# Ledger of designs, part 308: VH-VL binders against q9h9l3

Target 1, 176 residues: q9h9l3
Amino acid sequence: PRKMVAIDCEMVGTGPKGHVSSLARCSIVNYNGDVLYDEYILPPCHIVDYRTRWSGIRKQHMVNATPFKIARGQILKILTGKIVVGHAIHNDFKALQYFHPKSLTRDTSHIPPLNRKADCPENATMSLKHLTKKLLNRDIQVGKSGHSSVEDAQATMELYKLVEVEWEEHLARNPP
Short names: E, the ipSAE of ESMFold2; O, the ipSAE of OpenDDE; V2, 0.75 times the mean of E and O plus 0.25 times the DockQ between their complexes.

## First folded at step 15 (VH-VL)

Design Mb1 (framework fv_amlenetug; at its last look DockQ between E and O 0.76; V2 from the best seeds 0.00; counts 0 for: pae E 4.0 > 2)
Fold by OpenDDE, look of step 15:
Structure Mb1 (fold): chain C 176 residues (1-176), chain A 120 residues (1-120), chain B 108 residues (1-108)
Amino acid sequence: as target 1 above (176 residues)
Amino acid sequence: EVQLLESGGGLVQTGGSLRLSCAASGFTFSNYAMTWVRQAPGKGLEWVSSITYDSDFTDYADSVKGRFTISRDNSQNTLYLQMNSLRAEDTAVYYCAKARLAVAGPFDYWGQGTLVTVSS
Amino acid sequence: EIVLTQSPGTLSLSPGERATLSCRASQSVSSRYLAWYQQKPGQAPRLLIYGASTRATGIPDRFSGSGSGTDFTLTISRLEPEDFAVYYCQQYYSSPYTFGQGTKVEIK
């Protein structure tokens, strides 16, 4: 069995009008929820919008942030060869400018059994916050400090564990 | 309590080989990167080698690259350093150190070290 | 490689005095990847500070770290007899993970 990690990234806005989502924080946890990686990351371009309400990122976090290229290298050392669990994970990979094999990717925003367990439509895209509340009876992404990528990664992993057996069997029969 | 206990040090001739071991306890060994740091007599600290929690990545100082091999057995909570083609300048106390995180980080716990003496 | 240069080489002080140790990097280092270690004679190093300013578990508050970019500082506000030792800075920002050459804090 392959090792499994969960990832969550926070992005800030760069480029014209801040429409480009650039990686500003990345958190990775193992199967048990232990933090393997948690760094603030400095985008290569000027930050136009910190998106603090959602990202939790503030200007002070960027003062000694890890340059993107360095952070990317560190993160890839963790992700390579692993089953990577995330929520709407395509956004994380995009921000990382990294392509993880589909066969090794688990997106909790696209797992019908998970939605079913939460009494949601199987083909609907539910938020991490909603699923976490419904299935784990835990509140995440609360307060004014913005999201905690560590907390979100941990929640994502816990959610996946609820349907891991069923979903892995499904994927084995239906490889992506 | 975190404990790291090095072993395997001793006297070896130039060109010889030696295998160091580090027995870890008191923490989840498989979750953390591990490293070897050495200190020549009366000298400072020198990073030697690091290995990630899952052994997927290893790194070496240029001074030992191609001669030393770091490895680990997570089932045995043991870190290893295979040292080949030893040189006089490899003489040092070799410390096993735990990183704070899975891939690297500061070394929050150290063993007491094991002395390696390479003689001509 | 990133070269860390510590100063002074030796710092002679009396108990109760303030100690200020410097570590200069040859290139900019993220403060999150700068650590300080203490080594007493005949002992293994001990982590004091990581992330430039975070005290490790069990480290007294008289130890503090600061700095960014290329200049980092370890401060011992009031030296205790047990604080006389060699101190090393280290970066794990990029490989190789280099140490400074050390500063010896000795009793005056």
Scores: ipSAE 0.822, ipTM 0.924, lowest interface PAE 0.7, mean pLDDT 96
Fold by ESMFold2, look of step 15:
Structure Mb1 (fold): chain C 176 residues (1-176), chain A 120 residues (1-120), chain B 108 residues (1-108)
Amino acid sequence: as target 1 above (176 residues)
Amino acid sequence: EVQLLESGGGLVQTGGSLRLSCAASGFTFSNYAMTWVRQAPGKGLEWVSSITYDSDFTDYADSVKGRFTISRDNSQNTLYLQMNSLRAEDTAVYYCAKARLAVAGPFDYWGQGTLVTVSS
Amino acid sequence: EIVLTQSPGTLSLSPGERATLSCRASQSVSSRYLAWYQQKPGQAPRLLIYGASTRATGIPDRFSGSGSGTDFTLTISRLEPEDFAVYYCQQYYSSPYTFGQGTKVEIK
């Protein structure tokens, strides 16, 4: 059986008017929720907007943060060959400048059985915060000090586990 | 209490082979990268080899590439170093070290070391 | 390969004195990836500082690290008798991971 990890990233605004999302933190957990990686990452270009309310990233976090190229290399060593679980995970891969094989990617933001468990329309996109509260009875992303990518990655793994058997069987019958 | 215990050192002839083992306890072995560092008598520290938490990536010092193989058995909490084509310059105390991270990191715990002596 | 050069080679001081140990890298190293170790005779190395400035668990406040780029410093604010040892800096920024040649801190 193939090993599974969950990932979550926090992004800051770079580029014109701060509209480009650049990686500034990445957390990866294993199947049991143990932290395999959690680092602040320095984008290669000027940060225009720290987006702190949502990202939790402040200027002090960027002091001696891991350069993007180094961090990307470390992250990809963990992701290679794994089933990677995330929430709206294509945004994370975009920030990493990387696309994981679709057959090894699991996105909790659009898994119909997971929505069904939450008593939501199967085609709706639900926030990680909402699904976690509804299905795990946990509050994440509390307050306005920003998100924790460790907390979010752990929650994402637990949500996937609720539907893992059903969804893995579905994907085996219906290869992406 | 983190413990690392090396074994398998000893006297071996030039060109010979030896396998070192490192038994780990007191932490979740499968979450961390592991490393071998050696120290020749009276000399400084030299990184030898590292392996990621899941064995997917290994790396070696140039002085040992092609001769040494690092491996781990996460079910037995054991790190290994297979040393082939040994040379006099490989004579050293070999330390097992735990990294702080899954793929790299500083070495926060070290074993007591095991002596490898390579004779002509 | 990043070469780490430590200075001085030997530092002879008395207990209570301040020790300042230098580590210079041949190329820039992100501070996140620089560590300091202490080794006493017949013992394994012990991690003191990682990330250039973060003390490892159980390391006394008299040990501090600083620096960035190519220049890094370990400071022992007031030497205790147990601090007389060899100190190594180490980078884990890029392979091959390398150690400095060591600085011996000895009692005067």
Scores: ipSAE 0.386, ipTM 0.795, lowest interface PAE 4.0, mean pLDDT 91
ESMFold2 (binder alone), look of step 15: mean pLDDT 93; pTM 0.949

Design Mb10 (framework fv_amlenetug; at its last look DockQ between E and O 0.73; V2 from the best seeds 0.00; counts 0 for: pae E 6.6 > 2)
Fold by OpenDDE, look of step 15:
Structure Mb10 (fold): chain C 176 residues (1-176), chain A 120 residues (1-120), chain B 108 residues (1-108)
Amino acid sequence: as target 1 above (176 residues)
Amino acid sequence: EVQLLESGGGLVQTGGSLRLSCAASGFTFSNYAMTWVRQAPGKGLEWVSAITYDSDFTDYADSVKGRFTISRDNSQNTLYLQMNSLRAEDTAVYYCAKARFAVAGPFDYWGQGTLVTVSS
Amino acid sequence: EIVLTQSPGTLSLSPGERATLSCRASQSVSSRYLAWYQQKPGQAPRLLIYGASTRATGIPDRFSGSGSGTDFTLTISRLEPEDFAVYYCQQYYSSPYTFGQGTKVEIK
């Protein structure tokens, strides 16, 4: 069977004025939505902005958080050799300081058939929340508690599954 | 109920080979990393080897690296340990242990173990 | 590798007494990756605590774990007769996933 996982990361702000996005949580699910990884991660630099309303990250989550270097190693063990599905996944990889092979990457924010299915312009960048609502009739990222990276990863996987066959065929004919 | 049942242990001469098996049931075997842990008679626990849920990563203690090979068949819910070039110091009860997570974690379930005796 | 050193080697106590077991790591270990196991004679080990302080399923409240950094502790608030066994700490923070040498809790 195809080895496929979906990933979603939450980032906090570090560096000057908190403008640097640093990994603070990473969730990985398998094809069935089972959680393979879900950890809070401690950035190597001081956190300036928790971005809680979006990230869901609070100071208390960092008390026993996994150091970045350790977390990165754990995550890479999961991702290596897999088809990795994500939404705007370049941000996740950037935060991980890891870049997965393009041929093994699936970004649901850049899949025209998915947008088409959602009655959106094929070349538009739609949010995960919007696509999930439109195609899965499910609300995610609601409330003031911030995002759930597990929920987002699961939604991303489910969205991809809707267009998997078509998209994989397209990629086979048009390798990135 | 989670069950792990080791088999394949026995008496073997130094330099010989042995293959251990662990039959798993009561959980989704393919979702969890598995490990071998051994215990020499009257001694403590020693981590031997681990394999991730999808076999993409394997790891070994330095004491067995190059001689032991961990593998799994998820379709059969079975974990294996191929032991080659066995030494007297490999004599131990070998436990099959389930990791709590897909890649690693604490060992939340253990088999009853199988005894491997290496004699000169 | 991370070396875990347990102390004392043997702890002689009576039923009803408090047991305190120590596990010291050669380097800092995230508390989320520290476990304790119990092994009775002739039996396989059993998971007691993981994440330094979380009791495994079915583990009585008298068992508790604490600690951070390099120092971890397993506490048995009131020893029961069935608690006399060998206890091991283990880290799964980094490979190899090493065990301590064990502490034997024996009846006084």
Scores: ipSAE 0.041, ipTM 0.698, lowest interface PAE 3.6, mean pLDDT 94
Fold by ESMFold2, look of step 15:
Structure Mb10 (fold): chain C 176 residues (1-176), chain A 120 residues (1-120), chain B 108 residues (1-108)
Amino acid sequence: as target 1 above (176 residues)
Amino acid sequence: EVQLLESGGGLVQTGGSLRLSCAASGFTFSNYAMTWVRQAPGKGLEWVSAITYDSDFTDYADSVKGRFTISRDNSQNTLYLQMNSLRAEDTAVYYCAKARFAVAGPFDYWGQGTLVTVSS
Amino acid sequence: EIVLTQSPGTLSLSPGERATLSCRASQSVSSRYLAWYQQKPGQAPRLLIYGASTRATGIPDRFSGSGSGTDFTLTISRLEPEDFAVYYCQQYYSSPYTFGQGTKVEIK
């Protein structure tokens, strides 16, 4: 069977007024939650807003961060040919400047059976924090230090496992 | 404890073939990239080849490209190097090494090596 | 290909002395991708430093690394008898992942 990984990214603000979201950290875990990749990444553009409350990124993290071009190459070597699980994963791929095949992409923010298990409306876009609390009985993204992309990637993989059999069968019958 | 045990070295004629094996234990083999590094007698280290944790990407030094093939069997915790069209300059101790990361990285654990001697 | 040139070729020093080993790259290398290894006679190499300055597990604090761009150094602040060996730098920034030619640290 095809191997599966989960990804989560943290972004900082670049461009005019810091409105562009640029990749500043990426974490990837395997099916068992083991960390395959976890690096701070230096955006190619000047950072205007670290967004630290949400991103957890501070200036000191960028001092010896991996340049974006190099990090992207390392990340793509892990993602190529894999089923990639994420939460609102379009944002992660946009920050990576990367297209992953839709047939190999799983987005926990858009899986109706997962919402159903959480007693949420099937069409609602639910936050990772909310789904994790309801379905895994865990609190993530706690406090004022910003998010942990490792923690978030691990939670995302565990959430997908709850619906994996049902959703993989659905996708086999309804190819994207 | 991490252990890497190379085997399959020996004496072979120019133009011949040899397959090296590296048995791994003490870590989750399928999480890490692996590499072969060689050292000719009395000489320095030369990187030969590397393979990602999942085998999806391989790369080779120009001196061995087209002649050597790196592979791994994650179910058997074993790394391989198939060496074809061997030349005298391939004579070296061949080390198996574990990368610190899944696709690249410093090589944090090494085997003791296996000697390959290529005679004319 | 990135060529790493180490200097000096040989350092002859006594126990207790400070050793400074240089590694120069033919083109810029991000410091995250520079490592140092120690090799004693008849043994496999041992990772000392990675990311130019981070000590590997179990490496004594007398070993330190620094540098960026094309110029990197390994420092042994106070040589112990077991430190007499050959030292190699390596870049894993771009393939092929080249090594320097080595610096031998020998007893005077």
Scores: ipSAE 0.086, ipTM 0.692, lowest interface PAE 6.6, mean pLDDT 90
ESMFold2 (binder alone), look of step 15: mean pLDDT 94; pTM 0.952

Design Mb11 (framework fv_amlenetug; at its last look DockQ between E and O 0.58; V2 from the best seeds 0.00; counts 0 for: pae E 6.8 > 2)
Fold by ESMFold2, look of step 15:
Structure Mb11 (fold): chain C 176 residues (1-176), chain A 120 residues (1-120), chain B 108 residues (1-108)
Amino acid sequence: as target 1 above (176 residues)
Amino acid sequence: EVQLLESGGGLVQTGGSLRLSCAASGFTFSNYAMTWVRQAPGKGLEWVSAITYDSDFTDYADSVKGRFTISRDNSQNTLYLQMNSLRAEDTAVYYCAKARYAVAGPFDYWGQGTLVTVSS
Amino acid sequence: EIVLTQSPGTLSLSPGERATLSCRASQSVSSRYLAWYQQKPGQAPRLLIYGASTRATGIPDRFSGSGSGTDFTLTISRLEPEDFAVYYCQQYYSSPYTFGQGTKVEIK
């Protein structure tokens, strides 16, 4: 019996013109929404653009942040062998420099039954904010202070629970 | 209020076995890593073993590797230490401690300890 | 393995005095992963400081921690009678999660 977690990450801009997305915060919650991990992370490269309006990351958060290599090790110990739920989760794995098995990955931005429940086209990519408001009657990512990765991870888990039984059965019949 | 209560200590002969238990209450046990730390009489603290919140990863001090096994039962809020092939050097008070995080961390709550005495 | 060496071994002081305890690591330790514990005779250890400088819940302001790299310090600004105990530093940066050998703070 596989344990399930949800993850959300916030990124800052590194590299030329700040166009590379580098991990600066990661939050992981269990099935019940309890926080297992929530850390600010110092990228290995110089930060060019904090992207604060969306990321919520400020220079002060980096002063005591966990170095990327250490944080990645801590995060991977939680993710290994788990069903991992996220929204547009490929971005989170890219920022972690990590491959998670497709058979253990659940992406709420690409689950047709979830889109149908929200009265959206099955092939549409819907924002986490929109799905959460429509299906959970909950406002996330409010204001100009950036996103909360804890809040977003919790919302992602609750969204998956709405379709969990149906989607797990589908995947059992159609292994990726 | 977080409480940790160790049991299962006692007198045992060299080469023998003991199983220590640690009953946990006052927190969500399944969210945190757990650890055993020991202290020989009149000596300092020695880390023995740790286990992640979900049991997926365990680690041991070199002095006990292959002889001790840490485990947990999250449905019963209990941590265990199976100690085999005991030696005189294993004589100590054994503390159960809660890590601050799911994988590791500082040990923010400790039990009162249980004494293990190994003699010939 | 990271060895932590505490100094002095014993510190004899009177109530009201300042205590300064040192912990030196054999290798660099990210300050985020250094902790200090207090232990009184016959009792379990108690977490005082983690992350080198963050006080644990319920720890009075007279306890403070500082340092980085290989050199870390615990300071007790004004010793109270209940502060006479043994103090340990610990790193949880890399396994094995080693402790220092302890510094005994005793009444003069």
Scores: ipSAE 0.072, ipTM 0.686, lowest interface PAE 6.8, mean pLDDT 90
Fold by OpenDDE, look of step 15:
Structure Mb11 (fold): chain C 176 residues (1-176), chain A 120 residues (1-120), chain B 108 residues (1-108)
Amino acid sequence: as target 1 above (176 residues)
Amino acid sequence: EVQLLESGGGLVQTGGSLRLSCAASGFTFSNYAMTWVRQAPGKGLEWVSAITYDSDFTDYADSVKGRFTISRDNSQNTLYLQMNSLRAEDTAVYYCAKARYAVAGPFDYWGQGTLVTVSS
Amino acid sequence: EIVLTQSPGTLSLSPGERATLSCRASQSVSSRYLAWYQQKPGQAPRLLIYGASTRATGIPDRFSGSGSGTDFTLTISRLEPEDFAVYYCQQYYSSPYTFGQGTKVEIK
């Protein structure tokens, strides 16, 4: 079996004026799209901006949320040693205060063959929503409830599967 | 239907070794963490060991660290507990338990257990 | 480690009565990581409640869980004959994933 997982995180705003992005939800799925992890996470600092329109996070979600340090430990147990797939994944890792090895990271926002398949410029940064619609004919991140990190992680994994063979071969020839 | 069937229990002398197995069926075994929980005769439940879905992380109670080894074969849907240097206080019914999630979680399914008796 | 202390040790009640079981943690435990199990004589434990208040699949609604921080409660609104058993609380908040010592609900 492939040691591959996809991750998507939702962040809220903390710190002065809520400009610090803090992890508030993390979802991880396996190669088949099965949910391995999906938890609300309590940041260590006071939440100034829930960013609900985008994050889908509301105050009630934080009532029994998993403390950041605990959640981080759980998440790292899943990610360590895996190929981790994400979209603009550097944001997720930053929020996790964890950096996965580059050789084991797959960012669907920076895969030229994926953009090419979607009739987009190869070097452009396309949104997950756009790529998902174009290549999977599926609408994500719709409605008033904000993003679903599970849905986004699943979409990310499915997108990667479309170019997995080609991209893995490319990386083998051109290791990061 | 989820089923967990423990085997390998029996009588063993102090200092001896025993290997328990747990055959799992009725769910995607490779997606869930698995655990061993034991119960001494007439006593409460004691968490023994856990292993993540991909075997990348294992954990043990202090009482068994260095003596017990948890492992799994996802291709065979089987959980194992290698028990070495057994002591009288290790005498218990050993339950195989499925965690609700990949890394941890509550134990939503249990086997019927297998009895391990350690005698002097 | 987090020590879970259950009370009372034994609860003697009659069918139809309300049972209230307590589980106290030595330190704060996230509600999402507190579970309750039922064990009948000669049987394996069965998950009743997880996340402090969520009933497991197939568990009757007469079972309910509540609490936060260090104090958690399992309530059986109206005891049925099959409910006389030992009940354990457990935390999976941090390793080791400790159990309480159990509360025996016995028939009066």
Scores: ipSAE 0.349, ipTM 0.798, lowest interface PAE 2.0, mean pLDDT 95
ESMFold2 (binder alone), look of step 15: mean pLDDT 94; pTM 0.951

Design Mb12 (framework fv_amlenetug; at its last look DockQ between E and O 0.48; V2 from the best seeds 0.00; counts 0 for: pae E 3.2 > 2)
Fold by OpenDDE, look of step 15:
Structure Mb12 (fold): chain C 176 residues (1-176), chain A 120 residues (1-120), chain B 108 residues (1-108)
Amino acid sequence: as target 1 above (176 residues)
Amino acid sequence: EVQLLESGGGLVQTGGSLRLSCAASGFTFSNYAMTWVRQAPGKGLEWVSAITYDSDFTDYADSVKGRFTISRDNSQNTLYLQMNSLRAEDTAVYYCAKARQAVSGPFDYWGQGTLVTVSS
Amino acid sequence: EIVLTQSPGTLSLSPGERATLSCRASQSVSSRYLAWYQQKPGQAPRLLIYGASTRATGIPDRFSGSGSGTDFTLTISRLEPEDFAVYYCQQYYSSPYTFGQGTKVEIK
């Protein structure tokens, strides 16, 4: 099997005025879209803003949420040694307080061939929602319930698969 | 139907080695973490070892760390436990158990176990 | 490691009675990572409850799990003859994945 996983995280606001993005949910899927990890995570600091409209996180989700330190350990066990695919993945890694090796990271928000395929400027940063709609003809992040990190992770993986061969060849010739 | 069938148990002398196998069927073996759990005669259950779906992570109880090695062959749907430097306290029925998830989870299916007896 | 302590060690009851089994953790365990198993003599364990309160496939509704933090409970609302067995709680919250020492439910 391919040592490739896709990750998507949801964050809530902590700190002064809720401006600090703290991990509140993490979803990881394998190459086939099977869920490997999907947990609500309890930030170490008081949640000021659940950002429910975007995050989908509600207070009830935090009742039995996994403490951040525990979750982080679980997640790192999954990610270590794998190619990690994500969209704007630097935000996920920041929230995880973990940075995956660049050579093993794939960010679908920064893959020019993917943008080209979607008839977007190659150097533009397109949203996951837009790319998913354009290339997969699927609507994600719809409704008032907020984002589904599982859905987003799956979409991210599927998008990457569209350009995997070309991009991996590119990276082999141009290692980051 | 999910089936797990352990084999390889038997009588071995202290300091000896034994290799257990668990043949899995009835599910996509490569999608799930697998575990070994043992039970000494008349005693409770003891977690021994676990391996993730892709073998990228293995874990062991302190009591067997450095002596036991868990591995798997996804192409053969088989889980293994290499046991070295066996001790009398390793005497137990060894169960192969399927986790509900790829990395971890509760053990939703168990084999019937294979008896390992370590004698001096 | 997280130590799980089950009580009582032995529970003597008659068929039809309610059984309440306790599992106490040495530290807080997320309810998502607490399971209960049943083991009958000469048989392998069987998963009853996972995530503290979710019944496994094929498990009768007379079995229920509850609890959070450090205190978890398995309840058998009305004991059937086939329910007399040893029950184990287990946490897979953190390694090592520990079991309780077990509670034996026996016929009074």
Scores: ipSAE 0.164, ipTM 0.739, lowest interface PAE 2.2, mean pLDDT 94
Fold by ESMFold2, look of step 15:
Structure Mb12 (fold): chain C 176 residues (1-176), chain A 120 residues (1-120), chain B 108 residues (1-108)
Amino acid sequence: as target 1 above (176 residues)
Amino acid sequence: EVQLLESGGGLVQTGGSLRLSCAASGFTFSNYAMTWVRQAPGKGLEWVSAITYDSDFTDYADSVKGRFTISRDNSQNTLYLQMNSLRAEDTAVYYCAKARQAVSGPFDYWGQGTLVTVSS
Amino acid sequence: EIVLTQSPGTLSLSPGERATLSCRASQSVSSRYLAWYQQKPGQAPRLLIYGASTRATGIPDRFSGSGSGTDFTLTISRLEPEDFAVYYCQQYYSSPYTFGQGTKVEIK
């Protein structure tokens, strides 16, 4: 049986006007929500905008952060051969400069049965915060201190578990 | 409380084989990378091998590559080192150690070690 | 591979004195991936410092680490009787994850 992990990343602004999103934190949890990886990551280029309100990243986090190339290698060792669950996970893979097989990717922002459980339109894109509150009765991303990628990865795994049996059967019958 | 208990050491002839075991308890074994580190009598520490939490990646020191095989059984919370084609230079105390992360060190908990003696 | 060279080989000091142990790498190592261990005779090593400067759980604040690039330092601000041991640096930046040869801190 194939093992499953959930990932969430936080990004900072680099490049012109701080508009490029660069990886600054990554958290990975296993099926039970135990933390397998949680590191602050130093982008290879100058940080223009820490985006702290959303990212939770501050200058002090970068002082002893893992260089991007090293962190990417560590993260890919965990992701290889796994079913990887995330929310709007394209953004996480883009920040990692990485392609994960579509057949092994699960995006809680694009799972119709999950939206139906939340009484949302089947193909709507719902926020992680909204789905978590509605379906798990849990508040995440509270306050002005930014998001926690550990908290978000754990919530993402719990959401997927709500539809796991149905969705895995669907994908087995309908390979991407 | 985290515990690591090595076993399987002993006296063996050059060219022989031994299998070391490391029984783990007090933590979720399947979440962490594991390693073997050895120490020859009167010498310093030498890294031997490491394995990721899920066994997907293994690595070895050049001195043991092709002769030693690291493995783990996450259902039994046990780490192994299969040592073949043993040489006198493999004589050492062998420690197992737990990494702090799923794929890499540092190594925060160590076993008591098991002595391997290789004679001609 | 990255060779770690520790100096001095032996450091003879009295309790209460400051100990400064050096570790030099043959090529640059991100400070994130440098650790220090303590080993007493007949015992397994004990993790003291990781990430060059972060104390492991239960390690007293008299132990501190610093450095970057190729030069790293372990400092014991005031030696206690229990601190007389061998100290190893280790890099886990790139495989093989090498150790230094050790610095013995002994009672004068």
Scores: ipSAE 0.489, ipTM 0.837, lowest interface PAE 3.2, mean pLDDT 92
ESMFold2 (binder alone), look of step 15: mean pLDDT 94; pTM 0.950

